# Designs tried in a protein design chat: miniprotein binders against Primase homolog protein. Part 28

Target 1, 337 residues: Primase homolog protein, of Arabidopsis thaliana (Mouse-ear cress) (f4i6e6)
Amino acid sequence: MSENVPDHQSTNGFSSSDFFVPEEEAGKKVVLSKLVTLMRKLSEQGIDAQNCPPGVRSCLICPKCEVGDSGEKSLTLYIYPDGSSAKWTCRRKCGLKGVLQVDGKLVSKDPIGKVERKITVESIKLEPLCDEIQDFFAARAISGKTLERNRVMQKRIDDEIVIAFTYWQRGELVSCKYRSLTKKFVQERNTRKILYGLDDIEETSEIIIVEGEPDKLAMEEAGFFNCVSVPDGAPETVSSKEIPSESKDTAFKYIWNCNDYLKKASRIVIATDGDGPGQALAEELARRLGKERCWLVKWPKKSEDEHFKDANEVLMSKGPHLLKEAILNAEPYPLKS
Below, E stands for the ipSAE of ESMFold2; O stands for the ipSAE of OpenDDE; V2 stands for 0.75 times the mean of E and O plus 0.25 times the DockQ between their complexes.

## First folded at step 24 (miniprotein)

Design a59 (from a57 with E50K Q53E; at its last read DockQ between E and O 0.30; V2 from the best seeds 0.67)
Fold by ESMFold2, fold request of step 27:
Structure a59 (fold): chain B 337 residues (1-337), chain A 96 residues (1-96)
Amino acid sequence: as target 1 above (337 residues)
Amino acid sequence: SPELKQEIDELKKKVRELFKEAYELWDQARELGDPELWQEAWRLMKKIFKLKEEVKELEQLAENGDTEELEEAIEELEQKVEELKSEAEELEEELS
């Protein structure tokens, strides 16, 4: 910010007009920026510092000691007020201890990100659905019976309720994706990324892949239970590069994690959103899964020059029978590279 | 005013009961698998969601304190509730 450092020892060597921003205000903005960065990096490490003010020690549930339904807050977190670093120590004998510097990499004997958390409905404090959330889904033509079958739940975060889409594998809760009623999304930290509804495709030779959890629920209203949705958002465009190795394919890790289920399918119907990103997602999925076994849904016209975007929109506008028809009329995925 | 808020709360209660009734009819139509009955029940549900939104707008106006306009709006919405109750009764006969 200061480009005019005094070069002389004369009586006019330093002028207040040499700075574009007051030094105190500039220093405060630098600290604020560092704190924002530090909080983001802590979140990436699975440490939720949302209610942890800098300059005081906060007690949190230890990510490493969280085996079972313990509610003990054994992890002490301290965020330095200057935004330079944060440190944590578990009071239990698990040995978890670390320091994260804002301009450096995590310094830890036992990095948190290498351990997938085991969670339960109780340990992450999920609740049965309230009327407001049930009404939200009813307005999308999703019945309470479908919500119950998919174990859709909720969570109280501060003074807001959020939808909890629960991800299960072989009857055990693996992860959870939260959605606010204003369409903001958060995934449970340090949990395995899998497809939503994975247990519904264990014993089927045909599967349907949709983009969002509401679309998976909409498919059930149309009578399709062999359906899963992806846990992540759609890419903007298709990558021009070769498919990365498993260790580097982080954006599509859920495909690799679910390979045992996906390899069994003889027919995969891709029913992602009809917009550009949804089409890019379809291509990325199809090239990983094998285009020769993929079919593509083309959503029907909504008007003369506009198409429905996704399964839930078709359901809400035209009902389950038209949605069913659209799926049954899926076309073979183009094999052109 | 407290009296106006009580009238709005009673209206919200009426709308909630209407919604529960319509939802049960829609759920019956879903289980039957009849496209025309599903669409009829869904149209009723959409009208009730619109009514719920209108009640929410009325509640916001009541916070700003226009009592004459608000009382007329309450009466209008109560008439819509009775009209939709009649539609629900007709749908119930079709589903029986």
Scores: ipSAE 0.795, ipTM 0.916, lowest interface PAE 0.8, mean pLDDT 84
Fold by OpenDDE base, look of step 25:
Structure a59 (fold): chain B 337 residues (1-337), chain A 96 residues (1-96)
Amino acid sequence: as target 1 above (337 residues)
Amino acid sequence: SPELKQEIDELKKKVRELFKEAYELWDQARELGDPELWQEAWRLMKKIFKLKEEVKELEQLAENGDTEELEEAIEELEQKVEELKSEAEELEEELS
């Protein structure tokens, strides 16, 4: 009768190592992305929230009250810690109140009328031109003297230097347009749209209107100081509609904003790009300004079958004298019968 | 090579100095308002802009490591710098 001793199998308890799933880091990245988007959208509403921590009530200058001299921080902003939304209220008589959701729903009973911000060179952190940007303009036959007179500056945005075309009115900085070396354009947010070089036409009876800021600079190299450029470029096509009322003419708001300057002009030379968009812009300008005052530049031939595109291309290819000749040879704007 | 990198840095310096000289000549021609002098100065400037791009291409070639091709390309660009200096001196004589 053999005693079978049962072997006690020792159950080795495997300690379940808690796999810390990195869900918390993914959550933080999503919140940060929402906050960046929310900050951007607040800035589009004229609310500078860069120094406003989430979950805290920040006091800011009210964009609607700042139309007056008192630098009083009357706007209370609250950004939700999850980056989902922000809310603001002005404690002053303007009553400005809004809610912004990160998904794009603006719940404001009072449309924040796009309050034009006051800006300065210092407030937008403009810098003098570095050699790289001077060389970029020199390659376009635009001198340092022309850049200086036109207050062409630069700005550092992250690790990129961008060209800053400064828009002045009566010696005050009104707007700025940034151009990357990759030809990306960004306009300074919630600023007044005006013509570039507006102060140069304040007392002139004759004006030249070009499409680009470089073309305005090229006109100066040709000896024309009475030149302005349009802030928004050319439309793709001419509108078949009648000229909208001022309140509806949002695409050409810069013309209305400059109307007091443009009224003084007896002669308006349109020197937009030779392409389809530039021709559309020429017609849209001429119909607003009065075709009877308008003259149209025809760009000289580049080859048998090609014309120069713009003033800067003429300057770079043929020099300031041929550009001057092209402007002097402007024809009366075609009155469509 | 560290030596070839130094030669490229010296070449870049020569091209920057040449660009400065040619820019001053072009600015003088611009202020004089002479069409012919402006075209001449601008022609020199365009040659120097091309030379600046050729020097950037040389920097990229230096990362890829053919030493003999790089030495020959440096010598060709150095010769081009001396040709363009002579063209700048001729233009300076015409502007004076």
Scores: ipSAE 0.792, ipTM 0.913, lowest interface PAE 0.6, mean pLDDT 87
ESMFold2, look of step 24: ipSAE 0.794; ipTM 0.916
ESMFold2 (binder alone), look of step 24: mean pLDDT 84; pTM 0.813
OpenDDE base, look of step 24: ipSAE 0.786; ipTM 0.911
ESMFold2, look of step 25: ipSAE 0.777; ipTM 0.910
ESMFold2 (binder alone), look of step 25: mean pLDDT 84; pTM 0.817
ESMFold2, look of step 26: ipSAE 0.776; ipTM 0.913
ESMFold2 (binder alone), look of step 26: mean pLDDT 84; pTM 0.814
OpenDDE base, look of step 26: ipSAE 0.781; ipTM 0.909
ESMFold2, fold request of step 27: ipSAE 0.771, 0.792; ipTM 0.903, 0.917
ESMFold2 (binder alone), fold request of step 27: mean pLDDT 84, 84, 84; pTM 0.823, 0.817, 0.818
OpenDDE base, fold request of step 27: ipSAE 0.776, 0.779, 0.778; ipTM 0.908, 0.909, 0.908
ESMFold2, last read: ipSAE 0.790, 0.787, 0.791; ipTM 0.914, 0.914, 0.914
ESMFold2 (binder alone), last read: mean pLDDT 84, 84, 84; pTM 0.811, 0.818, 0.823
OpenDDE base, last read: ipSAE 0.781, 0.783, 0.780; ipTM 0.910, 0.910, 0.909

Design a60 (from a57 with F49L E50K; at its last look DockQ between E and O 0.65; V2 from the best seeds 0.00; counts 0 for: pae E 1.7 > 1.5)
Fold by OpenDDE base, look of step 24:
Structure a60 (fold): chain B 337 residues (1-337), chain A 96 residues (1-96)
Amino acid sequence: as target 1 above (337 residues)
Amino acid sequence: SPELKQEIDELKKKVRELFKEAYELWDQARELGDPELWQEAWRLMKKILKLKQEVKELEQLAENGDTEELEEAIEELEQKVEELKSEAEELEEELS
């Protein structure tokens, strides 16, 4: 009688190893998330920190010193290794310094307000107009004299020549708007937004506001020197909201920046584009400027069913005389929408 | 050919000279403030601006190497230069 010894099958209980994600990895993810948030918030302050390692003092160009082509890295930035905060200090006369906390407390004694970058013709490398750009304006019935008076220049950007509309205030270059021949617009970064031709309206009681820089130039060909254009073009639609406070009216910041000029006007002729966006711009301008001071240009008929779009189209098709007539025939702005 | 390139360069010179003349007439017409003379001068300017573009297109065609098409296109644009010179002379007489 052979005793069959029972084979004890040892059930290897697979212990569920709880994947404890090591507290170190969770800690690293939290620090990374803080650093990403801190980098974004530094960028919002005009501090490019992308190449600034945490725990190291980085030297950057100071956003307030505006030392153009000197390349002087006068701003010292330090990002804390834990991503909790960053601190910066400029070693130059501007004294710019601040502390940013990741939790949202900007302890900047100097708000890095978006420091409006000071520019000169030389610092942005503007050139006199070449024949191709002169011909581009001549094709629009805009003379070299009008281009020169309005300080229309060019810039080389890579292999492209772009038109440079220079924005002046009290004889200082404040901004520049670049236009490619393909109608792409770029404004000079971190510059003050103002009206184009602002110095032409400093002493005028009557002002003409057009949409485009070419329309401002076309108005001069018609004999109107009291004309300005808007830097940002037209909104797609009229806002159903009340006019924002100055601090919130970011789309029309150029109106607020020019308020000292615009408040002197007894009469404001709005000569925006005849299209839906241009009509929306006209209403948004009139609401801000006071409709009681505003007049609206109606562009003349091009055909039975079509009107001219803008001042430059009128000039090119019918000449300066009909453009002048259209401006002189402006109607009081409708008080009720 | 080098010869056709020289002919295009000479044509381009003639068109630049004609553009300068028509530009001066257009500036005079603007200063006089006559709507009819301004429209006439502007009509001439538009024709010459078109001719400048046609010469620029001809410079590009010259890179592709069709000689017969290029010679014919040069001759057509030279005829157009002489027509527009006569129109400029007529307008200069009206502005005088």
Scores: ipSAE 0.734, ipTM 0.895, lowest interface PAE 0.7, mean pLDDT 86
Fold by ESMFold2, look of step 24:
Structure a60 (fold): chain B 337 residues (1-337), chain A 96 residues (1-96)
Amino acid sequence: as target 1 above (337 residues)
Amino acid sequence: SPELKQEIDELKKKVRELFKEAYELWDQARELGDPELWQEAWRLMKKILKLKQEVKELEQLAENGDTEELEEAIEELEQKVEELKSEAEELEEELS
């Protein structure tokens, strides 16, 4: 009376009267085709199912919890023997789980490919700064005290040492941006995009936004700690007249992610680079943040017909006093540009 | 040549101590808020960083260079250390 199939415990009289017995060889070919499709789709989700037989619970390293205990296989994967679907659940605190249908879309509460990774200094193998990196910054008038305060670190990549700019929110490492000494940039994948130095503006009514991490550090040398830098590079031009919706504003996602901090500010000083891309970045920031509360820094003259490009260049050439003056002399942002 | 290695290690130590001293002077100039003193401390820091790089290059040369040429280079850099120590002393007096 009761079937041993747990998913169908009640019947309402719709027996169709015929049980088809499909051809065994045709049925095997259909199931094998479905399993190949499932394995491909699982691989696209970051789940390596090559040694995971159907009908058996397989334990794998969870892609979200990779940082946990070394070698722990906390992800349980089950591939249905008929090839129709696969499901997975992580037994750890991350709560990752999902279902994948062979002939449908991914059905997941937390898709693996879009999961924000949880990282630590140890899990991404960050190291304290070596003398070479400290000298690199000292040559730019950025002190070791400033580097330590901002937890600037380093990482070894293919026997090369790169600078690691660590991004923190309320004491937790959120992301990391790497810079080689040859000006190549890489960001940790699948981490949340936030402003650099975000914790420094949580309790301030005035904030300063610069373009790069070295400029944020240079501002500290001038006595401004209420400063953040953007995680991405400057655009070449302003992308359009209309601001994209939050869901489509991927290039400026960090503005939306940090809205709770930015909305509290009564005065926002925009101190991006003085070149064309820096001016475009200033416009993109100001139109999203509200031009009425924005001020724009104009960098002082470097020579008769040339201006300093950024905060760090001003610091290196003229010292913290002229950098401070440039910030204090910021002008109201043009309301119709 | 273990004797030359010891001399280079001692030179690196002297440059490290000079850098720490110059950094303290630079920090004092930052707190005083005097632009000219900041610039003087900053110039001293840049000279010491250049000296540090020269010592690093000397260490690389020690693995492939003539011992007589190396000893002359060590003495030259030690003279630069003493000159920069004198500049630091002058700056310290001015910061007082």
Scores: ipSAE 0.470, ipTM 0.733, lowest interface PAE 1.7, mean pLDDT 82
ESMFold2 (binder alone), look of step 24: mean pLDDT 85; pTM 0.835

## First folded at step 25 (miniprotein)

Design a61 (from a59 with K50E; at its last look DockQ between E and O 0.22; V2 from the best seeds 0.00; counts 0 for: placed apart)
Fold by OpenDDE base, look of step 25:
Structure a61 (fold): chain B 337 residues (1-337), chain A 96 residues (1-96)
Amino acid sequence: as target 1 above (337 residues)
Amino acid sequence: SPELKQEIDELKKKVRELFKEAYELWDQARELGDPELWQEAWRLMKKIFELKEEVKELEQLAENGDTEELEEAIEELEQKVEELKSEAEELEEELS
């Protein structure tokens, strides 16, 4: 009768190592991305929220009240900690109130009429031109003297230096247009749209209108200080519609904003690009300004079959004298019968 | 090579000095308003812009590590710098 001794199998308790699932870091990255998007969208509403921590009520200058001299922080902003939304209310008589969702739903009963921000060189952190940007303009036959007179500056945006075309009116900085070396354009948000070089035409009876800021600078190299450029470039096609009322003419709001300058002109030379968009812009300008006052530049031939595109291309290829001749040889704008 | 990198850095310096000289000559020609002098100064400036791009291509070649091709390309660009200095001196005499 053999005694079977039962072997006690020792159950080794496997300690469940807590797999810390990295879900918390992914959640933080999503919230940060929403906050960055929300800050951007607040800035588009004229609300500078860069120094406004989420979950805290910040007091800001009210974009609608700032049309007056009192730097009083009457706008209360609250950004939700999850970055999903922000809400603001002005405590002053303007009553400005809004809610912005990160998904793009603006719930504002009062459309924040795009309040034109006041800006300064210092407030937008403009810098003097570095040698790289001077060389970029020198390669376009545009001198440092022309850059300085036109207050061409630079801005650091992240790790990139961008060209800053400064838009002035009556010696005040009204807007700025940024150009990357890769030809990306960005305009300073919630600023007044005006012509580039507007102060140069305040007392002139004759004006030249070009498409680009470089073409305005090229005109100065040709000895024309009475030149302006358009902030938004050319339209793809001429509108078949009648000229909209001022309140509806949003694409040409810069013309309306400059109307007091443009009324003084007896002669308007249109020197837009020679391409289809530039010709469309020329017609849209001429019909708004009065075709009877307008003259059209024909760019000289580059070859048998090609014309120069713009003022800067003429300058770079043939020099300031041929550019001057092209402007002096402008023809009366074609009155479509 | 560390030596070839130094030679490229010296070449870049020579090209920057030459660009300053040619820029001053072009600015003088511009202020005088002479069409011929402006075209001459601008032609010199364009050649120096081309030379600046060739020096950038040389920097990329230096990363790829062909030493003999790099030494020959440095010598060719150094000769081109001395040719463009002579053109700058001739233009300075015409502007004076």
Scores: ipSAE 0.775, ipTM 0.905, lowest interface PAE 0.6, mean pLDDT 86
Fold by ESMFold2, look of step 25:
Structure a61 (fold): chain B 337 residues (1-337), chain A 96 residues (1-96)
Amino acid sequence: as target 1 above (337 residues)
Amino acid sequence: SPELKQEIDELKKKVRELFKEAYELWDQARELGDPELWQEAWRLMKKIFELKEEVKELEQLAENGDTEELEEAIEELEQKVEELKSEAEELEEELS
């Protein structure tokens, strides 16, 4: 009848009026400390338990389902009064369930840490760009107008200011990728993986795919706004295996997540980095997207035996005109493996 | 070192103002879409970034001492600022 209440504790238990027993007072402090720790761990797992009293089933908006017609609070959370553990169950089709122990590891059929977080500019404390970051981009030939259009922001992490590349879908912030000025990268955990600049390709049948966010910005300097970049790094080599099913294609989940945008494209220009990993990325993209509709950019020569690596390097060295020409001269992607 | 620090601070202000001026010219060239003007403005911008790096290196060296060579380096960089200001004025005339 009541599978979501594993605790058979009675409400007629221990009386709260017995304050002359020191061990009960010490026990209450231990329980309170455990409850604070448990609520902190729940918050780290994406469950906001700030208004959820222990010993009472609380209804929350499910992190996995999150959006419903009525804003339905389908997640039932129960925090054990002794502070030892908490459990939750979503009553919708998503099937989210879990148990968290205060001094142990998460025990879940579908771990809460894998549920996509909902974020906002405010919730992850993004800031407008400071002069140092704007100067960094100016040195890369990327204008403030391009930065503003792409809502490039910043964040303070451990006394360091980092670049924040904001990922949007249909006007909502979905994820964020951070880059230090020393080229170290951090992604917002447990956020949906999509293409950078996704909203810029919703209304076009021709798209350009680049490897990094600075290359997407560089393409705009050359007049190409129908451009997206991949959220992850390039693979070292092309996989010898067949394309995995959607549920198993974790390295390219962003392709599947953005399929509604990508399937409409009649022409896809692949402009990834010119190095080995960038060429592997191009092949992995093309074989998933359909090589017949793919075109490949070959970056111009830097010297007799060397080519420019990426769009931003071309922009910085040769200007937007020559970057534009490189894109317009893309060749059909080879159909022969 | 207070006098040297003040000189470096004034040099940094001059470089910052020069950068702001050059950036505005580069942005104008960018909007016009003229490859030759874009390249000219970009060359000026690159020279200013190099100058900014030279000032930064000088500031770091000055934290470890106060030498006549540092004073001569400051004067040399101030000369570069004036040369680049003249270059910016010529570019501004071309954009008009």
Scores: ipSAE 0.762, ipTM 0.907, lowest interface PAE 0.9, mean pLDDT 83
ESMFold2 (binder alone), look of step 25: mean pLDDT 84; pTM 0.807

Design a62 (from a59 with F19W; at its last look DockQ between E and O 0.20; V2 from the best seeds 0.00; counts 0 for: placed apart)
Fold by ESMFold2, look of step 25:
Structure a62 (fold): chain B 337 residues (1-337), chain A 96 residues (1-96)
Amino acid sequence: as target 1 above (337 residues)
Amino acid sequence: SPELKQEIDELKKKVRELWKEAYELWDQARELGDPELWQEAWRLMKKIFKLKEEVKELEQLAENGDTEELEEAIEELEQKVEELKSEAEELEEELS
């Protein structure tokens, strides 16, 4: 499944083949059309109602609780027979409940579509690294010891093996980002957005922020373990708008999710990619984090016409000591934008 | 030719063992933190990785290529393996 296409498909449940429809049979088609619409909208909310008849209470596994080991069906779903609405309530402590009307109104304190999945290495079928992936990283000057420390793993998807960058918070797996050897990326759905390597900055007053996971790994090869990378790609340009409120800052939600770690830092070294998008990312980070505590890395020259793009490229070309030098020579972030 | 494909398979095995040896030397250089030793080991690894890609290209040529030209290419790559093996031995003594 492509990252750019919706996961759900909906089809019209009615045919236009009839020339004439009896009044009572037409009423049944209107109700059936509403029920199909409700089931589609329930699916968009994370509730699979395929075997849930209208007019009776159905018990389902709660998508917020996700207690698959126990198999408990704690969510009660009721679909009104006239197709007008559906309601649900979880009997467990999560408190999930809501009402969905066919006209599009949603009345819920805890919408199902915002529930973060709880995952484990086992539940998402991660595997230890094979030789091919270890060689892939070795060719980038990233050692097996660095891979082990960061719990880099792999996953088999339809007879292809992809790299799995595992995201942890206080020892618990919270998300995973996959990369094919052909540089295609996908992230585990409905998981918490946090910084990569977050536990490495919990006890430090200085942190380094890089753009990609390979750059975080490269920083470790240069002796910097107080480093994190962002989970999303860089923006194309800096936004002209003021910083959104927490609830609306979707593109940088990981900054808000990790505030307890980031607020402790007295010095933040921003070492994003040296291209236009990387510079835009640096500005978006710095204006949220406080430019007065930010420093900016300028990557060294690759040639008279080019600069190195990122930390891993510097490592591969110049070695860990020159990468370390580039970080130590970070300049105070410009206070004017 | 089955015999030529077997020779290529043996060459791949030699390159794999050489890569493993070079990686261990590079890992030792990493732990020492010496910039010169790191660069020397890294240069060796890059040469072996390039050799691995050349063997892969040779494998593709074996399906459609001239037997005399293919045998000559195998001999060239075997010589590169021996040269890089000598470089690895020098590095190993330096790290001792």
Scores: ipSAE 0.760, ipTM 0.901, lowest interface PAE 0.9, mean pLDDT 83
Fold by OpenDDE base, look of step 25:
Formats: sequence, structure tokens, C-alpha cells
Structure a62 (fold): chain B 337 residues (1-337), chain A 96 residues (1-96)
Amino acid sequence: as target 1 above (337 residues)
Amino acid sequence: SPELKQEIDELKKKVRELWKEAYELWDQARELGDPELWQEAWRLMKKIFKLKEEVKELEQLAENGDTEELEEAIEELEQKVEELKSEAEELEEELS
């Protein structure tokens, strides 16, 4: 009568915990890609969201209120944690509000068209200069070195190559002005209007102001790096009215936008075109900048009866030395109107 | 003619090479800051810009099909290229 001892086989239960790895990483990558796209699209609206964490209400400077000295962070931005959308609202009287969807239409009740856009070289599709555009400037006695230093670029618009004068402020691209070979000008829409070459005058005691971007480049060929040009060209005539308040001075908004640079100058040389519009521009600039700080360039004679029109014409005809002499021989701006 | 088109393409190449040389001489004169050398180099550059436009006019003449006028115009522009090369060599010697 042999006793059957039952062998208790202990079933070691393997815990099934290890297989959940792959789906969470794919989801995170999709959210990150949406966030990058959303940040870009916010920047295109003038909303700097780089330091704004998703799911948190960030306070930013309002791009519509920043037109005034108060660094007040009045814009509330909220980015959704999934990167699908962002919403903003300004708490100030400007009432700026919007919703951006990453894959959808921007829903703003305010026409977005009044907010200054952030732009980059890549976002506006600027290209390095081709030989045809380099030749166009070489024919004006403007070197490739001057073009490169001033970040003169090109853009393809339809089937046409246009010159792109890039407007920088503190190393950021703020605006761009396009010139066709047929002398048509177009400014980049909804961008801040500033002087061309603004960074060259950030800490200068002496400033030269010219009319055209080519004249700014010609001044550099003459050895003047402290030169800027005006974005909107010359007015037809001097205004008989008093200088408008900043909020009403829309034609010269670029002067107001650059006031922090221009206020540092002890001497301002006005070297606008020698024609009636250029003389009108000179007077409008001198009235805004203070005539007591201003000097006026008289372009040298081309013939007995003619003067050179601008800095680039002097350069092309007589070279950089005579252009330099014309700038050095600037006279005090006439105080009596 | 296919031959005359090849001659125009060769002439365009010579003018592009000459323009590059004269541009470098002008850039050297510019960096030296000599007014006389700058004016000489710039005078050469202006002659070559004119030559580039004359070569474009020659391309339009080639489309109109006057062969004899086109051959004479090619020969005149080839002679002008050699004259401007000699002026570039003289300027290079002055910049050295």
C-alpha cells in the first residue's frame, strides 16, 4: 500500500508588463511636430511663443500695443497641450484676439492685416544674388562686398527675379523691399517700417540719411557705414501743416519706429535727391529730427547747368572720392523756412 | 547658321571672362583707395558693360538672318574684346 505523494508543480506566473513601449513615443513626436508648426504660425502673426509652455497661460507683449513704450505683457496666450491650436487675447483697449488652428484657418474677429508679421529669410523665400543682379549693381559701381554686408538678396516672384533689400533691426529681419529691374517697388506687407541699414546707426553719433537703398550702398563704397535710407521715398511737396503727432504721422512712421537710434545722433547729414521731391523729403526729415542737428548735402555739378541727382550718380560718374568730398562739404541745414 | 551661333556663344564666353577679370581689377583698385586706379578700372568696366549690350544686340541680329552683317559684327566685337584685354593687362600691371 505505497502512498502516492502528489508533486506540487509551482506555476511561476510570468508578469506581462514589458510590451507597452511603442505607442507613447509616436504620439509625443506628432504633438512636437504640431507644436513646432503652431509656433511658426504664431510667429507669422507677430506672436513670439518660443518660451510659452503648452497648457499654461503665458503673458506676452501685445504686437498691436507694442507701438508704444510700455513693455507691459498685456497679451494672454494659451497653447493647447496637443499642439492643435492656440488662442490669444490682449487685456488692453486694443482688444486683439485670435484663435489659430495648426491644420485650420486662423479665426480672428479683428482683421489680422494690422499686426506686424515676423518674417525670416526662409519664410519670405529669399535667395542669394544671381550674376544678373550682381551685374546690375556692378553697373552702378556697387561691389559684391557691399551687397553681402548689406544682405542684399533676391526673390523669385512668378517668373521674375526681383532685388530684395532686407531691413534688419538688432540682427532680426523686420521688413523687405522688392525692386524689379523695371524700377517697380513693393514692400513686404504687414511688416514694420524702419530705415534701411538701421543696425549700422545703433551707436553712431553721426548719421547720413539718403533717399534710396542704392544711395545707401553708394555711401558705403565712399567709406560711410553710418548711412541709412528711407523706406517710402520722397513726398511730392513739403506739408504746409505742422508735424503730425506720432499716431497721425503715418507717412513718416519709419522715423518714429527708429527714434531710439536717431535720438543718439549729435549730427545728421541729409543727402536726399537733388530734385524737388528730395528737397521736400529733406525738409520733412529736418523738421522731425531737429534742424539744429541737421546738415544738407549739395550734390556737385555734373555740367555748367546740371547737378548730380543722388549719391549713386556721383559714384558712377566721379567715383567714391568725390562722393566722400560732397558728404564732408555738407552745409548746416537752413534754420529759416 | 549653326556656326555663327557657336561663334556668338564663344564671344559671350570671352566677354564673361573679360568682365570677371576687369571686375577683380576694379575691386582691387577700390580696396587700395587710389582715385586714379579706381577711375581707370571703372572706365574699363563701363566699356565691358557696353560690350555686353552689343553682344545681346548681336543675338537679336542672328535671329533676323542677315549672315553677312552678322559676320562683320562678330569680327568687330572680337577685335574689341582683344583691345579690352590689352587694357586689362595694362591695368593689372599698374595694380601690381
Scores: ipSAE 0.764, ipTM 0.902, lowest interface PAE 0.6, mean pLDDT 86
ESMFold2 (binder alone), look of step 25: mean pLDDT 85; pTM 0.836
ESMFold2, look of step 26: ipSAE 0.722; ipTM 0.886
ESMFold2 (binder alone), look of step 26: mean pLDDT 85; pTM 0.838
OpenDDE base, look of step 26: ipSAE 0.755; ipTM 0.899

